# Designs tried in a protein design chat: VH-VL binders against Sensor protein CitS (citS). Part 29

Target 1, 196 residues: Sensor protein CitS (citS), of Halalkalibacterium halodurans (q9rc53r339to534)
Amino acid sequence: AQTHEFSNKLNTISGFLQLGKIDEAVDFIQKERKIQQEWIHFFIERVNDPTVSAVLLGKISQAQELGIDVDIDPSSQLLTPLQERQQELLVTMIGNLLENAFDALLASGIENKKIYISFTDMGDDFIFEVEDNGPGIPPQLMESIFEEGFSTKEGTHRGFGLALVKKAVHELGGAIFLEEGELGGACFVLTIPKHE
Short names: E, the ipSAE of ESMFold2; O, the ipSAE of ESMFold2 at other seeds; V2, 0.75 times the mean of E and O plus 0.25 times the DockQ between their complexes.

## First folded at step 15 (VH-VL; framework fv_spartalizumab)

Design q5 (from p5 with light chain Y98H; at its last look DockQ between E and O 0.71; V2 from the best seeds 0.81)
Fold by ESMFold2, look of step 15:
Structure q5 (fold): chain C 196 residues (1-196), chain A 121 residues (1-121), chain B 113 residues (1-113)
Amino acid sequence: as target 1 above (196 residues)
Amino acid sequence: EVQLVQSGAEVKKPGESLRISCKGSGYTFTSYWMHWVRQATGQGLEWMGNIIPIFGKANFDEKFKNRVTITADKSTSTAYMELSSLRSEDTAVYYCARGRKYTGLYLFDYWGQGTTVTVSS
Amino acid sequence: EIVLTQSPATLSLSPGERATLSCKSSQSVLYSSNNKNYLTWYQQKPGQAPRLLIYWASTRESGVPSRFSGSGSGTDFTFTISSLEAEDAATYYCQQYHDTPPTFGQGTKVEIK
């Protein structure tokens, strides 16, 4: 019942947003998730896709329950309409990148757990960054982390999610890289063309 | 440690184009957004656009729509900004600046020395 | 687009005096989600690029002397030089990085008599 109930809740939120009934969407989210009002208004203002908003909001709520501090860069925006396939694959990518960060942080035993997210649609591409303050990924393992079933002795994480992210990004004609970050952990950055 | 070195001063005529280089060293060039900011007399500091060098994807302020292009060459760790159809009001000092990540994408922690551009007949 | 208004335009003081600079924002730059103010202070000497001094309104960048400090929240911000030194003669700019495009104040010129 939980999977069907969650999907119905997401459709309800989408319905309110598509009809321009922002106050009703906010009220519904507050009632169902016990999410801070600040995050709800941030997503309504900065993210025009109700499915992506719901996924991000749900993952932030999950992070809070796990003791993980999440920051989204205040300049982030995703206001450009997504094509249906882009939406489907973005949800997969965002969800799996955040789950990977959760797993790495929880397995590492780091006590002041942080995740940083940024995204922009200002140019010709959608660009997302997800950074954690976990143990990071040694350069020699960078290609291996995208293989199905990957595991490493430095901690525990499953490569199933990252393999899905790489497949999704490439299907959309984009790219994903591991970059240097400020927090000392992994920093994944991806780009997706808006067209083509 | 971190250095941003820009190309030298230029004098231009209206209608010409300007191309400024910015070479980054002392850090991983491809991991940080590079920004362009100019400082014109009476206008103060003004953000023009940026680029994420690993992908070569650029963003622009609406004010410079259709006149500015921003590129990067990963192999030389160099970003470029071109401004076309120059006008007298484009007379300014042009800076490249490095953005951060967690602390802020639009927090500029290192700046190039600046490129003085004069546009006059 | 967020407009930053700095005052005074020029401040002329003697060595050892306290300099107080104001920056007012047309809308809040306090990000409620993390309780940080996305407001930065730069120092610019003639012929030089801006130098980052303060970010998140009150956090000193590494290597910045402790006589420089920032305070304030929301729309009203203050930059202070507790004991002015001759080398502090410069123009000081605030900048917001809460919204795109990032925007700057017009500057406060600090002169040392």
Scores: ipSAE 0.845, ipTM 0.917, lowest interface PAE 0.8, mean pLDDT 88
Fold by ESMFold2 at other seeds, look of step 15:
Structure q5 (fold): chain C 196 residues (1-196), chain A 121 residues (1-121), chain B 113 residues (1-113)
Amino acid sequence: as target 1 above (196 residues)
Amino acid sequence: EVQLVQSGAEVKKPGESLRISCKGSGYTFTSYWMHWVRQATGQGLEWMGNIIPIFGKANFDEKFKNRVTITADKSTSTAYMELSSLRSEDTAVYYCARGRKYTGLYLFDYWGQGTTVTVSS
Amino acid sequence: EIVLTQSPATLSLSPGERATLSCKSSQSVLYSSNNKNYLTWYQQKPGQAPRLLIYWASTRESGVPSRFSGSGSGTDFTFTISSLEAEDAATYYCQQYHDTPPTFGQGTKVEIK
């Protein structure tokens, strides 16, 4: 499964090669790899859990293919070891929150699509935040968005991701809330106790 | 208009505890981290800790971790910082400050007026 | 912990003169992933709280006069007041927000003579 951005990158490389511009193709590939290396260095320094790092890096790559700009707050850190169940559910929650943001942005007419992520383990809880600059969530729907099968259209299995996030966070003894964001879209914050 | 209003000046003795309030208005109090920063006379600013008010979860700088308690009351839009086992070195002006999000969690865009605390025998 | 060193400690200048303040960071505060420098400048007048002036090293906060500007990248940063006004007498602090804990420089006091 490919996206418009991934297909465009492949077409660009193919175009250079078809025109015999080998050095230009190599240069293009090296620029794309430089971006990946910068994220890898961030995760090596700030995130001790390799599974969480892999999910975040994979989602960042997916976002780039979709034309979505992802920023992680540079002060973010996840250095405290995760219990196995915390790790399993956290990667599920992160993945679903980011897929929700992707869907909202792709359905929008917004030209400069953005996602902002922050996380910290400085206190007694792990705290994560995911914000997009999409259309946001009307106040009337704020409690309903976590219900199983919720959809603004017809209640299909599409949109089960937020219900899974709520279930996962509750199993870990945490909470999730939709809050005001700086980017004008949806802003989800969740907390997970380190103990219990 | 965003405003952060702090409790008044205090004079304390060594060994006592300090408790400062910070009431936020003109914005959604629960959506932004609230930070505590202090400034000894003629010295630089020093971050002490913060809280995310929607969950009441706090973080602390390591140097204060065993002496600082930070809480929030969502119903009154008020954050609190308590510093225990006071020493003369804790004489300072204490500020609350609001963090941003995308622009930076530790970018302080609004500050309280400050609470002057004197710790003397 | 990132240490910020400001210089000079004090500037004494006349109205209309250009004030130039330095902030040096012990570690880079350039976030390569988005090419932004996580450095902020605050103004603190006597008896008042700090006021945010500049973020991302060079972006002026809304409502801040255009005579205030910031520049630099990585570890070396400059704050400039292009034409000093009497009301600009204050202490100016840089702050990094790239790492936790956030840290501040010790300040540069700007005096109007």
Scores: ipSAE 0.851, ipTM 0.922, lowest interface PAE 0.8, mean pLDDT 89
ESMFold2 (binder alone), look of step 15: mean pLDDT 92; pTM 0.944

Design q6 (from p5 with heavy chain N50R; at its last look DockQ between E and O 0.85; V2 from the best seeds 0.80)
Fold by ESMFold2 at other seeds, look of step 15:
Structure q6 (fold): chain C 196 residues (1-196), chain A 121 residues (1-121), chain B 113 residues (1-113)
Amino acid sequence: as target 1 above (196 residues)
Amino acid sequence: EVQLVQSGAEVKKPGESLRISCKGSGYTFTSYWMHWVRQATGQGLEWMGRIIPIFGKANFDEKFKNRVTITADKSTSTAYMELSSLRSEDTAVYYCARGRKYTGLYLFDYWGQGTTVTVSS
Amino acid sequence: EIVLTQSPATLSLSPGERATLSCKSSQSVLYSSNNKNYLTWYQQKPGQAPRLLIYWASTRESGVPSRFSGSGSGTDFTFTISSLEAEDAATYYCQQYYDTPPTFGQGTKVEIK
């Protein structure tokens, strides 16, 4: 996905240049540089774990390529050091929750695609929320979405991501819940004890 | 219509404990953070802490961390705030408030009517 | 903690006049990642809870009359009532929700002469 993202950005720049739209090419390059620097500054201040920061930055870049607007609540913080196993499984959970949100938004046809992320280490647990403005999940499917092989796509999709999230969070002694999103879509909330 | 209804006024003595309830209706109680904010006469508004009811996990402002307990009962859609070792400076009106999500975690869109607490000897 | 300082402390005006309230923040509440100011204005009438009027510094909450508005960015914010009505007599608070803990200004009391 990173190779495709880089290639797509180069193709966009090349396309502007081939059409003689020099100002548009320059604007595109400047916007990409500013966006990356603003996110890096946020993560330096709010997130001490470089592996979690890298996953979030990578997913933000992927979302931009897909036309999805990602926002992280400014009060989010992850300054408490993660234990090695917490870091490993948290990276897996974040990645899979965001991929699930990407899939739901891309299948939906919604024009103004958004993902909202929040997290806190205030208190005795780490708490993460990932919300999209997609179609949400019908009540009758809410338990099924965590089963291995679940998919709402016809044919070619393998639905292992949310099952992995549920297994990972339970290994850490935590829990995950699907709630109604403020944006009208799904909101996944998880909690992980800092100390087992 | 979203409504937050709090328990009635209390008069307390120093050293006692306070417990205030806040019942939420007109929305999915378990899906929103419930916050507690107090207002002493002449002191303005002060955030105390919050809870996410589905998990029963609470966060607290550092100044209250050792005196405040926040809980929730999902079956009655009611949050509780307990403040121990009361002092005269704890005299205030105590509010519960519902937090937003996307717009901002600490944006309070609905408030309870307030519970007046007087701590005096 | 981010400290919010409001001025004036009290504003006494007649119906139909424009009220202008100031809120200054000790740190910027502008979130560069989405270019929004995480500042809110509340109205509180005597014996009542605060009522949300404005969020993101300038966005009116649903059902709030158009005479209420907010502006500013970073550390300096204003709240305006364009044509004061009798029911607008209240104390107005700014609040930041950029960082924890969320904090409030000390309030500006608006009185109707």
Scores: ipSAE 0.762, ipTM 0.884, lowest interface PAE 1.2, mean pLDDT 88
Fold by ESMFold2, look of step 15:
Structure q6 (fold): chain C 196 residues (1-196), chain A 121 residues (1-121), chain B 113 residues (1-113)
Amino acid sequence: as target 1 above (196 residues)
Amino acid sequence: EVQLVQSGAEVKKPGESLRISCKGSGYTFTSYWMHWVRQATGQGLEWMGRIIPIFGKANFDEKFKNRVTITADKSTSTAYMELSSLRSEDTAVYYCARGRKYTGLYLFDYWGQGTTVTVSS
Amino acid sequence: EIVLTQSPATLSLSPGERATLSCKSSQSVLYSSNNKNYLTWYQQKPGQAPRLLIYWASTRESGVPSRFSGSGSGTDFTFTISSLEAEDAATYYCQQYYDTPPTFGQGTKVEIK
C-alpha cells in the first residue's frame, strides 16, 4: 500500500519477462537508470562536496523505492567549501530531516507523496529547506517536536531525529524553524553560518 | 488576500541613498522569500536581490552586491531595500515581489504597487 | 546568466484577433528532474505592477482567462491570446526562474487598434 509505485515498477518488469518481452524489460530498466544519472549530473554541477552529494543521492534513491516524488529546486547550489565539522553535521541534519519526511508521509496514507528540497550558499549562510505534503505539525506540538524521544499516538520519528538536528544546528551556530510551505505539510528551514 | 504595499515615490540626487519599504499582509510574512525587482522607464525588469525574513538573511545579484542592503522587520511584516551611491541610471520603478516555494523560488506570484524613484539634478 | 529574447517588439491588432508572442532562451530552461520548463509570462498594464499569467511555460495561474495560453519547451516558447480584448492592451514579459539570477525578456507591447 505504502510503496505502490515501487511494486508497480516491479510488476511491470515481471510482466514483460513473463510475456517473453526481454527487450522491453531492458528498456524499462535503462530508463529508470537514466533518471538516476540525471540526478548525478545535477549534483556534479550544483554541489561541491562529495559526501553531501552522496547522502542526497542515497536519500533520493530511497524515496524512489518508497514511491515518494522528490523535487530539488533547480536554483539550488552548495559550491562553498564546508569545514570538516560542518560537513559531518550537515550530513546528519539532511539525513534526519529527510527520514522525518519519509516517516510522516508513509504514516499519512496520502497517495501523491511529495518532498521538496532547496538549498543555497548565496550570502553569509548555508540555507536548507525540506518540505513535504504530509499531515504537517499541529500547532500544539511545535515546541515539543525538537525534544529528545518525542513521540505521538502513531509513534512519529520526527521528535527523535529532530532533536539530533537541533543539537547539530546549535553546535554550528545556526537555527532551525518550521515555516508555512506551499505543499501543506511540514516545511523545515535551517541556516548554518559559513564562518564562526 | 495577499497584499504587498510599498512606500511612496521619491526624488533623489546623485550620491544619496534610497530606502523603500514593502509591507506584506494576508500570508505568513516570515516564511517566504521577498524579492526586489526594478524597471527603468520603458525598459525591462531586473532582479536585484532577496531576503528570507525568519532569519534576516539576504542574497544579491552581483551587480548590486556593494550598494544594496535588504532587511526585514518581522514584528511589522515589512521588508526594506536600501540602495546607496545613487546614479541617474538608478531612475526606475522598484517593486517588491513574493517568491513561491515548490512551484519555484524565483516565481513571483504577488507584487507591490511599485515605488517610482527619480535621480536627477 | 540566461538571456531571454522576445519578438515582436510591438504588436498592433484589432479586437478579436489572435496575438502570438515569442520568447527565446539562450539556454534550456527545461528541468530534467521533473520535466517542467521554468518559464513564466507576466502582463503589465501601463502604470501597474506585473501580473503573473502563466508558469511552468503552459500552466495558467488561477483567475487568468482561458484566452491566455503558453506553449513550447527548452529554448523556444510561445504566448497566445486567442481572441484579443480591449483590456489586453499591455506589455507582456517572459521570465526564466530556472537559474540565478532570474531574468526577463525585454517585453512585447500589445496595442489595440
Scores: ipSAE 0.793, ipTM 0.900, lowest interface PAE 1.0, mean pLDDT 89
ESMFold2 (binder alone), look of step 15: mean pLDDT 92; pTM 0.939

## First folded at step 17 (VH-VL; framework fv_spartalizumab)

Design r1 (from q2 with heavy chain I54Y; at its last look DockQ between E and O 0.94; V2 from the best seeds 0.87)
Fold by ESMFold2, look of step 17:
Structure r1 (fold): chain C 196 residues (1-196), chain A 121 residues (1-121), chain B 113 residues (1-113)
Amino acid sequence: as target 1 above (196 residues)
Amino acid sequence: EVQLVQSGAEVKKPGESLRISCKGSGYTFTSYWMHWVRQATGQGLEWMGNIIPYFGKANFDEKFKNRVTITADKSTSTAYMELSSLRSEDTAVYYCARGRKYTGLYLFDYWGQGTTVTVSS
Amino acid sequence: EIVLTQSPATLSLSPGERATLSCKSSQSVLYGSNNKNYLTWYQQKPGQAPRLLIYWASTRESGVPSRFSGSGSGTDFTFTISSLEAEDAATYYCQQYYDTPPTFGQGTKVEIK
């Protein structure tokens, strides 16, 4: 479904056109395309798995529509080939971690919403980090957040996806941990051994 | 206040091994990558490797991969770097350094005081 | 891996003068996705560890005096001390953190006449 950010971009373009500022409208459109092309270039060079690339690109686009600024550490790399089951479960884990970050940020009143992602395959494990600048997770709830049906929000549930992440990471022989982040919100780190 | 305290200076002979400790305090030790960087006398700085302490998973620069071991002990908030088969070229000051996250994984905001290692016959 | 070349090797100046240091990268360290340059400047005094001064090429670390600044983009970067003080005598290193392994320039030694 369309978001207020996508609608705002259309309104901006329409506004320029209605004011007769055609060059400004064209420049705005080209800037938006340039941002997408920059992400595509990053994934072509840094991520050797087209399915993982597509999921991350899709989530970045979704974040932009939601007014969430996503950064991926430029040193990130995923060049080691994934086994089919690793790919399937990694896609699930990435998707659910990012959806949890989106939900936390949207439910908050926090302005300048941010998500930071990093990943590496330099060592013997695949390692992923996802951090937001949202409200974080109280320490007393850290063990409970992975339980099915867990929620701390009225009328909104966000804990089911984290249960799927924990199940998926354990199936691959890995682990997930909630760290402190630089942005002040939640920071999830997961590891997956390259070799079972 | 974030503080990284390293073990003291060492004098080694070629062929021996080196082990340096780095104890972190004033922050959550397990939440940040710890890096190792060395500096030969009068020369530039050279990254050796890092570790994510909670999981104990380490990465190494290719040139050190066969000689370096990096570990961490969560219970003492201490990281260790071991360098085997020492050569005179390994004479350097060895630093541990904390990486950031959002600002950059390889942006080093706090450094240990350094451990001077001399390898001579 | 990305090579950083600093110049000059040594800069000898009097207090109050402007110091200008160059760092050139063999490859761009401008990250097009967020338009940030992943370049850092450190100060290292004799017998001490490096101290972080500037990150993202031009952002001053908290607690760093305003006389220190950085500029440039892509492959060409400049570090400036606007009015040199005696305590600024040190070696200054640039470092890229755009790609692994992170790499450092060989340093510019700033001496006070």
Scores: ipSAE 0.835, ipTM 0.921, lowest interface PAE 0.7, mean pLDDT 89
Fold by ESMFold2 at other seeds, look of step 17:
Structure r1 (fold): chain C 196 residues (1-196), chain A 121 residues (1-121), chain B 113 residues (1-113)
Amino acid sequence: as target 1 above (196 residues)
Amino acid sequence: EVQLVQSGAEVKKPGESLRISCKGSGYTFTSYWMHWVRQATGQGLEWMGNIIPYFGKANFDEKFKNRVTITADKSTSTAYMELSSLRSEDTAVYYCARGRKYTGLYLFDYWGQGTTVTVSS
Amino acid sequence: EIVLTQSPATLSLSPGERATLSCKSSQSVLYGSNNKNYLTWYQQKPGQAPRLLIYWASTRESGVPSRFSGSGSGTDFTFTISSLEAEDAATYYCQQYYDTPPTFGQGTKVEIK
């Protein structure tokens, strides 16, 4: 899907140039570079783990293709080195939480789809939050959403992603909780002890 | 209606410890970070730390990390801040404040009434 | 750590006049990823807790009268009370929430003559 998006952008630039609209081509290129530069600068400053940075940057790009606006709280930081197993499981958890949010938003029909992310390592734990402005999760389904094969009639999924998140969090000695979100959708919060 | 109600004013001596409570009502207590901010008389405001109440995990400004303890009791919807080894410079009004999420983790939309603490030697 | 400097320290004005307060940040609080300024204005009356008035530099909190407004970007911010009322006598603080720790300006005290 990345190759199709890239080709479309190249076609747009080429079209401007073929029509002699040089200023428009330059503006388009600068706009695309500015947005990517801002995210790259954020990750260089706030996230010391290149694997976590790459996963988040990739998911932000995926969200853009899906018409989903992603915000990461500017105060977020992940500067404490991750142990190899923490890194492996964290990228799995982040990826699955974001895919769950994508699926919920795409099935919802809501306009102006949003995802909000925050994370901190200021204390003794790594703490991550992922919130969307989708339909949310009824409290009665709280435990069921983490079981293998869970699905809803209105928005069927494979049902494996959240089960993997629960398993991964527990392996690291952490926990996950579904909070009330400011955006009205699901807000997952997880904690992982640093082991230090 | 969101309310944050703090424990009453205290007078302390240097070397003692301070413990302030902050009870939240009118909202889901466990869904929002609770912050602690202090203000010396006639002076600006200073963030001290926060807690995510459901998990009881706290963060602290480096200036306070060795003297401050922040906890929460989910069953009573109450957060606590303890400051040890008090000094005259700790004389201030201490506030709890609720943070937001999407709008900003460190955007404080509701504040407790404040707890005046005097440390006199 | 981001330092916020407010001016003037005190502003004495009559009812109906326009109050203009400045807040300067030692570092930009404009978040390029979403183009929002992470700057807030609070009102604090004597003996009371701060009250949130403006966030994202220019967005008025619900229930805040329209005579209060904020503007600016990056490092330079302005808070305005278009027509002062007696109940506006208070100290006003700017606060950044772009980076940790969150920090506050030293305040501007607005007095009604």
Scores: ipSAE 0.846, ipTM 0.926, lowest interface PAE 0.7, mean pLDDT 89
ESMFold2 (binder alone), look of step 17: mean pLDDT 92; pTM 0.944

